# Ledger of designs, part 1: VH-VL binders against o29147

Scores and structures below are computed, not measured.

Target 1, 158 residues: o29147
Amino acid sequence: EDFSMDAEQLAVVLLKNTISNLEMSNKFVEILDNSGSDSVYQNLWGVIYGALAVMAVNNEVTTALLDEVSKSQELSSKVGDAINSLGENSTVVFGDVNGSKGLTLILRKESEVLQNGSYPYSDNETLSEAYARVVAEFTSRSVDFIVKLFSKIDEAWV
Structure headers, positions and changes below count from the first letter of each chain, unless a header shows other numbers; Kabat numbers aren't used for antibody chains.
F, E and O are the ipSAE of ESMFold2-Fast, ESMFold2 and OpenDDE, as the mean of both directions, binder to target and target to binder. V2 is 0.75 times the mean of E and O plus 0.25 times the DockQ between their complexes.
[cut] stands for letters that were removed.

## First folded at step 1 (VH-VL)

Design M1 (framework fv_murlentamab)
Fold by ESMFold2-Fast, scan of step 1:
Structure M1 (fold): chain C 158 residues (1-158), chain A 123 residues (1-123), chain B 106 residues (1-106)
Amino acid sequence: as target 1 above (158 residues)
Amino acid sequence: QVRLVQSGAEVKKPGASVKVSCKASGYTFTSYAIHWVRQAPGQRLEWMGWINAGNGNTKYSQKFQGRVTITRDTSASTAYMELSSLRSEDTAVYYCARDTSPFYDYLSGFDYWGQGTLVTVSS
Amino acid sequence: DIQMTQSPSTLSASVGDRVTITCRASQSISYIAWYQQKPGKAPKLLTYDASSLESGVPSRFSGSGSGTEFTLTISSLQPDDFATYYCQQYDSYPLTFGGGTKVEIK
């Protein structure tokens, strides 16, 4: 008998099970298999944070995901944006190979640009307006990546 | 206001090289990427490559790999595209264009374009 | 490479008409932009991320679609809209453009 799981049940199973790194990697590949475009992230932020916490605990899953990301500059950008839109834990979780240096460098560069007054904006923008635009861009691309990542999270396996 | 101003038209012989400039103004040059796109008469737009104005890292279309070199001068806020071993098929208008993303490592649409530089390759 | 196929290649229309231009990708993509180009001029960005309207672009322009099929619609064609339109994917390298759709006076 196959049990149908919703996204919440899937997150709980991934977090609670004592799973080997290989088993976890296989489960993540299955989740990402058929990505579709829909707005699931609005309903799944808690599930997304849970899944990211699982990746933080499992270094091999994180490494496999980052290896796939490295094959595409666009996907790498989307992952960076996704991490920037999430809280402190999510920023660290996705790519903490060297204390999340790769991901926090993107975020730190933005902060450093703002602090030094070299922010990319037109003569018609205030600094606050430019900052809001940049944050909105990061958020938009992060949402898109997360929707792709978890579009099929309603699907489940045992 | 944001502006990208390109160098003037060039006429070159087959086998020569051409270097086109793109001077940026009205924004922080080092925070955006500059792409190079060409269009032969009556043909589609063709992406050649891009440069991160901040760090100088480049990416090229495989078709132009080995013949194209994109560089930038941060003090002059200018990007350059050099194409070597010119052929008659390289006759085209060459455009520089800014990526819409304020982060030079991100891919997006092109919000501001240079006026174009006509390069004619003839004997 | 991701191939971008536009249809039709040429479209004859009258002012006030609803114009629809399609773009098909050879594989599923999420990032596409549309550009307008008038003779002798550089392209102008109309929409990005499939459906986001660029600032300053009239609301009669709209983008839609997902996966492999994308559409640019002009709801009520104006005299200023007779031009060639190009789609472009920026989902992966190399970036690729469609063959263009010329919208001309009927």
Scores: ipSAE 0.000, ipTM 0.481, lowest interface PAE 15.5, mean pLDDT 67

Design M2 (framework fv_murlentamab)
Fold by ESMFold2-Fast, scan of step 1:
Structure M2 (fold): chain C 158 residues (1-158), chain A 122 residues (1-122), chain B 106 residues (1-106)
Amino acid sequence: as target 1 above (158 residues)
Amino acid sequence: QVRLVQSGAEVKKPGASVKVSCKASGYTFTSYAIHWVRQAPGQRLEWMGWINAGNGNTKYSQKFQGRVTITRDTSASTAYMELSSLRSEDTAVYYCAREGLYYDSSGFFDYWGQGTLVTVSS
Amino acid sequence: DIQMTQSPSTLSASVGDRVTITCRASQSISYIAWYQQKPGKAPKLLTYDASSLESGVPSRFSGSGSGTEFTLTISSLQPDDFATYYCQQYDSYPLTFGGGTKVEIK
């Protein structure tokens, strides 16, 4: 009853935001391509991944949705169920189901990558391949999260 | 819900090798590093090394370099630690532990296995 | 290697007491975790990043400090808290632990 946004319209907005995040990530690829150094690419990897995760979670529309959910114990429970239904895979994108802890840990790792030059990919995998894999995985999980979340919201809407 | 279950106690002779297993459940195995930490009776915890469960990359403490090998089996969600050329001072409880951060490197440990006692005696 | 020194080695306390355990690093660090270990059990994470409380850990536990001096505080000791406590730095490899502080009944 405190949920004011139509579920169908909200789904469209969240999907458009996911596409916008993908477009932003493509700009990071362009920057990396123009850097001309493997060490620069490796040092920025964690920052790029962290930016994608933060943009997905800390988007204004997602924040508005979480605000509405926080006002309803029923919706809060259903969102929790939806996140849990993503299973273990949700941990890679959002960290812990306690979103703030997950985001904090991701941001801490990006800081460490910049300091230490570590890079989370195989020696046999090119930077472009690693980046494409992470972007595809993030996009896929974001879409799956949105679909599962709206299954729960649609049920609560009735 | 997250669980790390280790293999049972081992008794070995000096010069032998031991291989301890750590079976993970309740999370995406390939998304976290698994570290190995040991504790001799009455002594402090001692870090041995880690493995990236996704790509198999490892890093070892210099003290154990050349004697320790850490591996994993992604289909079984299991990590392994093999320690060779055992000495009496290797008698300890060996723990596997999941890194609390989302991928490999230095970190803290949010979930631990129950421990495996390895006794080295002649 | 970063050396972690804990004090005291043993602390005698009564239920309801405020208990403070200290950990000193041989160089300035930003990343430290605290663990609780009971006899025959694996360690349990209490705090990380110096002051962040792990989910499910009672609010009576708190971490603080910066640079080279860090503390774990138990504001009102409960019977379940008699254990050995370890600090751990994860600022750089190799990862290193303190020598432990045993909190025992007075």
Scores: ipSAE 0.000, ipTM 0.494, lowest interface PAE 14.4, mean pLDDT 69

Design M3 (framework fv_murlentamab)
Fold by ESMFold2-Fast, scan of step 1:
Structure M3 (fold): chain C 158 residues (1-158), chain A 122 residues (1-122), chain B 106 residues (1-106)
Amino acid sequence: as target 1 above (158 residues)
Amino acid sequence: QVRLVQSGAEVKKPGASVKVSCKASGYTFTSYAIHWVRQAPGQRLEWMGWINAGNGNTKYSQKFQGRVTITRDTSASTAYMELSSLRSEDTAVYYCARDLWFGELYPHFDYWGQGTLVTVSS
Amino acid sequence: DIQMTQSPSTLSASVGDRVTITCRASQSISYIAWYQQKPGKAPKLLTYDASSLESGVPSRFSGSGSGTEFTLTISSLQPDDFATYYCQQYDSYPLTFGGGTKVEIK
């Protein structure tokens, strides 16, 4: 009732959930890769939403947000546009390196893996700061921009 | 730090073309989109189109489709807007403005060029 | 295209006044920005996402609203605030701007 987020915040929360699980991250990348940039937003969003549901997105908040998105054509279209845009330019997916405090970065453009890597991060960094640093390195974005974007993830989970 | 610097004022005859430049500095040019917005004297701001500086993809307003061409030179960190078949109603200040890569889906303009006055007169 | 209608087109105000500017969209939108433009200058971003204040913009500026009706408020007008203000929707392409509201000295 008090829990409403805009499409950008929702997309960021969805990315956080895929980031926490390498299988989900890989499936998300696969869906974006196979959909193509010319896909209609409703069809692309339906495929992504269905795949996330099947992958047992195990967070009640994410499930509730996906449910709200699915009930609004305008919000679904905006989230679909955001996801489709990521697939068109580059797909950056982060997975936690199971138990090692490492991050796996998979950077894709079109249907090709452009770069991948595994990077440890320290307990002195928040998860958002670690992702921002790695993303800035590989996407040429400023660390401040990425920290600002991912701070919305931290806010959704506190 | 972040700056967009545009070329100087132009005076053109009806039917001519004009090409305005927008030189970017203080950020990674290829990571952002550049939009073009014009304003006729005493009138509202009017969006013309944009270019993804990284891949060169463009989108144009239907009103300008066929007359406007937006390009960029990544080595010079410069965007260009060329408007052809000029009419008196095209007399306006033309602005370039920056939009974020993730922000291209939510395009709001955090930095603007100073503007270029284009006067179309017979 | 989404039409953006601003009101009033002009308002006269004194330093210290509370100023309210309205922007109405022809359909429901979620993404709107407000810009300040002084004569001979490029626009300057004030707010985005309806209510988010741009870094470096004085706290006397605030945006509000949802759906089709949005407002920019200046809580205590300063001499530097006499300018024309524009709303812009970025819900969908083509991007469209309001007609502008000129805030002039009384």
Scores: ipSAE 0.000, ipTM 0.491, lowest interface PAE 14.4, mean pLDDT 68

Design M4 (framework fv_murlentamab)
Fold by ESMFold2-Fast, scan of step 1:
Structure M4 (fold): chain C 158 residues (1-158), chain A 123 residues (1-123), chain B 106 residues (1-106)
Amino acid sequence: as target 1 above (158 residues)
Amino acid sequence: QVRLVQSGAEVKKPGASVKVSCKASGYTFTSYAIHWVRQAPGQRLEWMGWINAGNGNTKYSQKFQGRVTITRDTSASTAYMELSSLRSEDTAVYYCARGYDILTGYPEYFDYWGQGTLVTVSS
Amino acid sequence: DIQMTQSPSTLSASVGDRVTITCRASQSISYIAWYQQKPGKAPKLLTYDASSLESGVPSRFSGSGSGTEFTLTISSLQPDDFATYYCQQYDSYPLTFGGGTKVEIK
């Protein structure tokens, strides 16, 4: 049903193992490369940011996550930016094939779109249109996508 | 060590097509995107498009839509950019560059660049 | 499209000088990178996410700014720093670059 708490817990475990364990990270990439699924592969960042958006509401989990990502300055920068960008009330995140123009950016720019007019998420799409599409896609695929991705990662764990 | 190595300079006549290659090494090719950026003599850098090396999905700048095709060969760890219906104003150095880290999600900035391929379009 | 305007277009400076290059976006953005390009060479990443320094880039380089105004600063110009510098936004598609700032020997 509502797997946001399960996704939050799994995201902490995933990020700790991915960031601190190169073998785990390599196995994760290998599983994704061999999955044959565009949704799993191309939207990996959406799962990460989805977990981060849910976790940003929980101070304990956010602190634990930031402690782990501090091992990598590049990852710490991206994760910290994402958490700060989503704010304490963000609970929905979805990735896109481009990896950089996900729901986090859409949510951050929603008010600006209303003020300044059309702001395309992509070459042919307004930000409001992108937001509606991403919300619909997240709703229809989020639970199955997250469960599928984490089950593949579990299979790769040492 | 991450490296992107491009094919050599090309001279083409107007109306021809050119296909530039970009061979990647030192990382998992399918975990990143390859972007194509060009620079005409004395001009700014201009983004053309990109390909996700893992799934083959592409995105093109509207200016080049219909003339540019980006592909990749995962077995060779090589990306290709083909530009058709060449005009004199297409004379430029064409670069491939690595972007989009699937782990972090959204650096569409370019940490590694190929050396560039000069394409000259003249009669 | 988000237009990126750099100023100045050309800057003459001496070794040891503090150099500041500005990049203005036509809309508010959060994601910008800076590159150095020397004649005949590919661009090299200097900073990303406005203020994050790329690994291996000398600490004399720094980025700052938010909204529509961003800067790249070189705190003490070295001979190796005479080059053209470009900003790039990755907030929205298409990805766009500034017009460049050429830092020349005075």
Scores: ipSAE 0.000, ipTM 0.487, lowest interface PAE 16.3, mean pLDDT 67

Design T1 (framework fv_tislelizumab)
Fold by ESMFold2-Fast, scan of step 1:
Structure T1 (fold): chain C 158 residues (1-158), chain A 122 residues (1-122), chain B 107 residues (1-107)
Amino acid sequence: as target 1 above (158 residues)
Amino acid sequence: QVQLQESGPGLVKPSETLSLTCTVSGGSISSYYVHWIRQPPGKGLEWIGVIYYSGSTNYNPSLKSRVTISKDTSKNQVSLKLSSVTAADTAVYYCARGDYFSWLSEYGMDVWGQGTTVTVSS
Amino acid sequence: DIVMTQSPDSLAVSLGERATINCKSSQSVSSYVAWYQQKPGQPPKLLINDASNRATGVPDRFSGSGYGTDFTLTISSLQAEDVAVYYCQQYYSTPLTFGQGTKLEIK
């Protein structure tokens, strides 16, 4: 009760706080695009924790939340094992959507498509605004996958 | 209530291709991973392969040269073809459901078909 | 390939007694182990997933434990309906592999 958090609630809180920050949203996109299996979700976890650390310095979140995340990380051999199970070919693809401005995000494990979506952006939307929206939508659509990943952390936590 | 049911020829001659079908009801195959597993008489379980919701496949290396798993979303069916069969391929063949994100290795196979018996004999 | 080795190959236990089945992997599989029960003429039934989580409808007398390379399935008080072959299975990496099975009988 006094030092742990439900993994599902933690995942929602961490993802919402990360996505609300445009700079961190852009880093999330870069990580998914550039990283192999071992680094895709380890780096995602690092980005989420890093975002919370920055927010704590600015008094936007509590140090108690950071303490809970640190405890989760210390107990998280299951997290490392889950991340390593994802495989080397996880990637995010950016491109035109039906010949118009837009982004297509495809998360893969090797040849398996785990998540995809096509996100055209409006004539009034800058590329940075489109990235922020697309990352938020992609993350929201990936919540089930992320919740499942965090459920492994939760078992190590409790 | 998702249910899986295997069907096949029962008897297959050596050197021929075995063709089996797994019919899914109560859900769409595009929402599930489907595994094929076999069990020779009096023996243990051997994983053959899986087809992911995307249509991508992964096969047991011991069978990879002879196995093809495919799906027909319009019929809600998954098919297994095993070429160049021998007596060693005599087994009960099962199809089984994997979770939408079973590739995270969080969940075992929770729904199995009843199994279909295949005998390879001349 | 990850090799799953069960012990014992067969086990005879009296009604109401504890039955313990062990499963060892050739390398760490974290908690990604499932246990299945198979009765004659029936498909395998999922009992335990993620090493220790009971599947829906599985009686409380079944429990799983373990992490890494050593896993155990325990039946706390054997009932007649528990006579079956039990299999462990890793789903940490492909190819998915099963143990050789443990045949549980009433003595």
Scores: ipSAE 0.000, ipTM 0.487, lowest interface PAE 15.1, mean pLDDT 67

Design T12 (framework fv_tislelizumab)
Fold by ESMFold2-Fast, scan of step 1:
Structure T12 (fold): chain C 158 residues (1-158), chain A 122 residues (1-122), chain B 107 residues (1-107)
Amino acid sequence: as target 1 above (158 residues)
Amino acid sequence: QVQLQESGPGLVKPSETLSLTCTVSGGSISDYYVSWIRQPPGKGLEWIGYIYYSGSTNYNPSLKSRVTISKDTSKNQVSLKLSSVTAADTAVYYCARDLGEYFYGSGYMDVWGQGTTVTVSS
Amino acid sequence: DIVMTQSPDSLAVSLGERATINCKSSQSVSSYLAWYQQKPGQPPKLLINDASNRATGVPDRFSGSGYGTDFTLTISSLQAEDVAVYYCQQYDSWPFTFGQGTKLEIK
């Protein structure tokens, strides 16, 4: 079992099912609890909390997009085009009537980059320090992607 | 006001499974974490593990292969089972309400049961 | 595992005097530290959580301080009812671990 993949799957579930921003999720705690006391778990702890921070931002965007889609088929197709134009990081078209799927795929890509390029925990780093760093990195990347996504939507809309 | 009360056999034979029950009153076990802590005679405190309303558990690695914590929400009870006991498992066993002020929700114990004494002898 | 070391193992303080108990962690636990009081025949009682937050109903003579690896519990004016063993506990990482305890007695 790859614990990192479980964290990514949780991000998908939480993005789809949460309405609130900036709230702790019982599902995150469940995954942290079920991983036990293994050192591998502690090394991946920051990734899980980073995903939670990114989801808080993405949930607000997803809710707004879903609300607009309910009003117009035209908007749905334009948003789908915009998501596809972000490149190979997006495989789900917004026209599936669930904008959260596209945003969640972007989140998973960011999680993969962090796992392959950086460890959330080092020999000289506490869990709190790793958490702060990973949350800041994921939040920054999430904001950048959201800005790019809306820029592409604006281009397609006009 | 939440209260916790432990109950158990008092005496357990070596190699058998110890079974303890924690009964909660004045609150629901579904609203917080419940931790088990033990204290051998004349020694300090050792955290055993916890359970959350979802059924998720976490155990001290020193005991993980032998310990199981479970709950019965309809009875408002949390149970601890410890297999293959030895004299080293002789202790007072406590259940406690487990709260955290930080993101992972578990941490310190603010309400404790009175404790139940378990002696492992032949 | 994070090892919690208390000092001293025991101390005797006169009524009305200040008592100081120290707790050191083998690695940083930020402020994720609690203090408990245990009297003979009783379960532990929470005194302090988050290094410095006094629990409900705990007298103001009890105070906690510290961050990272070094923590202190202070009783500003010892009362007879304060005779007990005091434990620190970290909850930064699993497994949660306790100090070995400090026995506080009156001279």
Scores: ipSAE 0.000, ipTM 0.482, lowest interface PAE 16.1, mean pLDDT 68

Design T14 (framework fv_tislelizumab)
Fold by ESMFold2-Fast, scan of step 1:
Structure T14 (fold): chain C 158 residues (1-158), chain A 121 residues (1-121), chain B 107 residues (1-107)
Amino acid sequence: as target 1 above (158 residues)
Amino acid sequence: QVQLQESGPGLVKPSETLSLTCTVSGGSISDYYVSWIRQPPGKGLEWIGYIYYSGSTNYNPSLKSRVTISKDTSKNQVSLKLSSVTAADTAVYYCARVYYGSGSYLDFDYWGQGTTVTVSS
Amino acid sequence: DIVMTQSPDSLAVSLGERATINCKSSQSVSSYLAWYQQKPGQPPKLLINDASNRATGVPDRFSGSGYGTDFTLTISSLQAEDVAVYYCQQYDSWPFTFGQGTKLEIK
């Protein structure tokens, strides 16, 4: 991997790291464990896993997620409301990204920052080290967003 | 080279709990998901469930009320317990891995050799 | 649950000839489909994932195609070692489901 990677490839890297970190999140694991096998959380997670299985780019992940959400009008409304609520509270490494809503928009914006090289670089770091650190930071932001999204969906069902 | 090996009783009585163990060698169970799949004699394959490296599980709804999958990372083992067995649970039971490293997919790339379980009085 | 249906249930093909096995899903699974080969007394072996991606070590004569609900596994030139039961599996949604299997025999 290097900095010449296109935005789609960078989005895949961010998504893959995000998924790996979600599996380590106690809060996310708790939500899935308590939801049961037929829950909306498991359906959404299944779609995300399916997209990763095909090494899908950011666009395919968005399409798969929207398709799953659209299968239930009630689910679509609740997910839409949750995404809208979280968009203005989301932050990225370089500050608040109040205009970004949903996982796709966050991954797209983060991948564009990585592609454009608009991130801190120190003479004490190699370019690979700086890239890896920023990818990890963006991954953490995406993990936090998904955990909050699932928590908001849970609140809406109650 | 990663290898999976199932072990357990060959014969289980109706209404008892079936307990199987999958031992992994050549790799750590912390690096992948481990699934249980079964195959009744002369029939097709049925997915039972899997366990993540984190310890979280997901089960086939048809079996969820009777199934528990757990792991012991110190022994590099994954266990399957199936309660209240009947003749319909007679099958070859396999454990299989899903590797979530770079380039991995949600399919079963390595399987154990299988262990035969017969439910009979 | 997504139901996977294979056709034919069994087929006989001469050595060196093309074998074709079909798999249909009750609803779209995009490309989230795998093919497995199982010989008597052995566990299944992964052949193809992502509908068309050949697994490591699998001979070039095996190929997969399809998207959505209709999938095909092709063996371009059948060899004696290819006699087995073949299963398709979807991993688009939980629970993961398999086709009923297609038994491939030599004519």
Scores: ipSAE 0.000, ipTM 0.473, lowest interface PAE 16.9, mean pLDDT 71

Design T3 (framework fv_tislelizumab)
Fold by ESMFold2-Fast, scan of step 1:
Structure T3 (fold): chain C 158 residues (1-158), chain A 121 residues (1-121), chain B 107 residues (1-107)
Amino acid sequence: as target 1 above (158 residues)
Amino acid sequence: QVQLQESGPGLVKPSETLSLTCTVSGGSISSYYVSWIRQPPGKGLEWIGYIYYSGSTNYNPSLKSRVTISKDTSKNQVSLKLSSVTAADTAVYYCARVPYYDILTGWFDYWGQGTTVTVSS
Amino acid sequence: DIVMTQSPDSLAVSLGERATINCKSSQSVSSYLAWYQQKPGQPPKLLINDASNRATGVPDRFSGSGYGTDFTLTISSLQAEDVAVYYCQQYYSTPLTFGQGTKLEIK
């Protein structure tokens, strides 16, 4: 529904719009609906990290939000480029979290775990509400890591 | 340079399982991923699936129930198994490399020569 | 699934003249588009990735352009060796999909 104007909510708006533009939203919803899956490799984390990398580069969430309206295609291109340099960088695992349905998110590089989180799915939430909450929590926990990732990607591209 | 070469039986009977192997030279299959693509006679290209560096797989939904892709890093080989074949599976089968830096979805920078598979009784 | 549609299905162009092949996606694929050349009896060969980036060893006469849903492959001055079928491919999402192919012939 409504999002606050803080950085986390702006990131959620940016991520949702980017996923929609790249036509990943239906696949993401399908993945969430299949909570019993062992693991899923999809373009999902690529899209998420790229959007966050663009936001981190600008360090001006307001400017990024305004630019998204007019330059969504340009944002999508930068998203893809940022992600492709990460290598084997993500796995989404569905399963029980403390005996309840949930989503486990793991960011890897080869055998190294770079970032992880567990996101229980409440029976009182709709899929859209769980989606927004999980993305916001992941974004919040990953801000510093994403800034560092973007710095490494920028250095690799030049 | 990196080279890929497909091998397997040229003739498979209906209802049997097709088994193909892609052998890679000039590089390690641990440093990129490999996709299988097929081309029926006189037709276009159809993506079958690929196997990621981790060994995780992604398959075309139209074939997912019949297809298995696996790899043996010690032999530098990627294998395709397609079960319950019919005449519609008659095609040239290619293996192709996705560059290391595009691990989720990608383009194919090197292709094998292709191996012809005919499904006939 | 993202459907890729090429036009024309076949094209005849004189030596030294410009050839233009179009590729349209059913939804936006950003710049995640590749072009391949396939000669009879040979595997496809990568020409262009990321819509406009020429692959290593591909002659300068080949260029790609476009973004979103509309893409173009251009051969600025057709050579005899360019007779082939050309395919576009999106890698924006799985399943990966190809256009139906455009057959390029000399007039």
Scores: ipSAE 0.000, ipTM 0.486, lowest interface PAE 16.0, mean pLDDT 67

Design T6 (framework fv_tislelizumab)
Fold by ESMFold2-Fast, scan of step 1:
Order: structure tokens, then sequence, then C-alpha cells
Structure T6 (fold): chain C 158 residues (1-158), chain A 120 residues (1-120), chain B 107 residues (1-107)
């Protein structure tokens, strides 16, 4: 029925088991498809991007969620715009699930930042360490957005 | 190191369009997000908008109808145009580098600022 | 829009003493909060990002704390060069918003 779980629990469920959470995935897409009901969230592409990145990091993305996103030209365009904003010559790709485009990041050493400085890392940091840090930062930000979205869904649902 | 430098006319007449340029050195604007922020005399800071390195823009809703931010990657420059100016637009205008995961963030490098006075 | 409110508007502290500046948001901004220092005739300089992470080159006497709606900037031992206006800024959602500023002076 209603999603009486607190927003933090809902974010954890989304993070760990997106494929088994079809009801929440369907409700999430329903809310995003109605921009009027989500007017509190000015940047809906950030929420969608965050959800997809969290699922990609877990290496599981639900076909139902992606199918619903693909049916909305507006949502698909916003997701595309967000991915494209990361630019060419990307170093890191997250996910390759059911034909969805993964998240692509630009990662460069600080000493090499003259041409590409979106995600610089220090000279004493290995590429693998920088990768893990960037993934953790992105996941943290994505969780915050999802928690905020589910808090608003709880308000609208009840 | 990344440096940003603003330039503009200094004095603009009411109802005209203000045009400012931010020149970036030590890094490519194709790899950075650039924001414009302004500060009226004796007052606080107001975010105007940003341009993604893809060319996509996001503007403060209070200014959206009058603001255009654009870039010229070959010159490594970001430009701000503000139309229909009034005395309320008198301020120091800054450009600043914005590095974030997937939405606008904090500003780690700022230009020196350029003073704009709107007066007849 | 998220409204950022700082307190106090102005503060006078003796050299070597502790200065505390507060920032409150109208809604939760998680840890997406930055602090800036601005001296007359200069652009703002980043001091703290992510509520508590000190920016490169910023002295240890500066520290940030808080989460959600209530944040604090602390200067543990005031130096003469710390006289400035301090601003908090949220980057949880657009439009990005700043506090009104706190003017720090020597007593």
Amino acid sequence: as target 1 above (158 residues)
Amino acid sequence: QVQLQESGPGLVKPSETLSLTCTVSGGSISSYYVSWIRQPPGKGLEWIGYIYYSGSTNYNPSLKSRVTISKDTSKNQVSLKLSSVTAADTAVYYCARDLYDFWSGYFDYWGQGTTVTVSS
Amino acid sequence: DIVMTQSPDSLAVSLGERATINCKSSQSVSSYLAWYQQKPGQPPKLLINDASNRATGVPDRFSGSGYGTDFTLTISSLQAEDVAVYYCQQYYSTPLTFGQGTKLEIK
C-alpha cells in the first residue's frame, strides 16, 4: 500500500536490491513522469542519473525501470543530456545492463589537468584508488537525492 | 594552475544589454563547469547560472528571462549576457570554476571580479 | 529556493580567541555546504566544502561541522589576517544560494 518506510530505508532498498523492488521502481517512474507532482525537485535528471548510477554500481538494473524511462522522451533526453555533460574521452564506465548506457566519468591526474580536470586525483594516489573514491562520492550524492525523492513520495503517497 | 579573468565595459546604460567575458587559462573550459556569481555593493552573493562543458546551461529562475551564458571553446572563453539592465544590476561580477558529480556544486577557483555600474 | 541564514551578522573577537559562525538552511542540505572567506577588494576564497572538509592550503585553525540544517564554522585562534566576511553556501539543489554573510572583526 503506502510506502510508510522512512526515506533512508527506501534508499537502502533501492541501492541493494533494485531488481526485486519493482513496486518502488514503478512508483518512482510514475512520480518522475509527472513533472507537476515533482515541482519541488528542480533538477529531475539528477535524480534519475543518481538512481541509474546506484543501480549500475550494484551491477543490476531493472528492465522494467529502464523500459518505463525509455517510454518517456523527456526523461530519456534528460538522462542523455546528463551523460553527455561528462564529455569525450571518458576514463570510467559503470554498467552495461540491458542496453542502458552506463555512467561515464573523466578522471585525470592533477598534474595532467590542463586539458581535462573534471575529476582530478593527486600524484600520490593510484588510478584504482582514485576510481574507488570517485565511485564512493558519486554513490553518496546519489543516495542523498534518492532519500529526498522518497521522502517526497511518502508525503504524496499517504 | 587554473585562472579565471573577467572583462567587460564597466559602465552600462539602463535598458541595454550587459556583456561580460571570462577567459580561462591553465585548463580547458571543455573540462570545467563555469558559473557566474554577482555581488551588489555592500551586499551578499547571488548565483546567476552555469554552463556545462557540453554547452548545456542552468540559470537562477529570478534571472532566467534576461540571462544567456555561452562559451567559445577555441578561445577558452565563457560569456555572460544580461538584457534590459537596471540600477539593481550594479554589482561586481565573478566567474568561478564549478566541479561537481552531476549537478552544480562549490567554487574552488574564482576570477578577480569585474565591476559593472548601471547608470545613465 | 533554499534560504541560508547566518548568525551573527557581525562578530568581534580578540586575537588568539575562538570565533564561531553559524549557518542555518530552510531545509536539509545533507552535507552539501561550503564556507568562503572574502576580504575587501578580493573574490571569495573557498575554506570548507562538504561541511567539514578543509580546502587545500587552508590553515588548521579553520574547521567546519554540521549536517542537515545547522552548520558551524570555527576559527580556533583568531589571527589578524582572518578579518573578513564569511559566507556559507548550499549546493544540495539549484538555484545555488548563499547566506547573507558574517563580518568578523578584531575586538
Scores: ipSAE 0.000, ipTM 0.495, lowest interface PAE 12.5, mean pLDDT 67

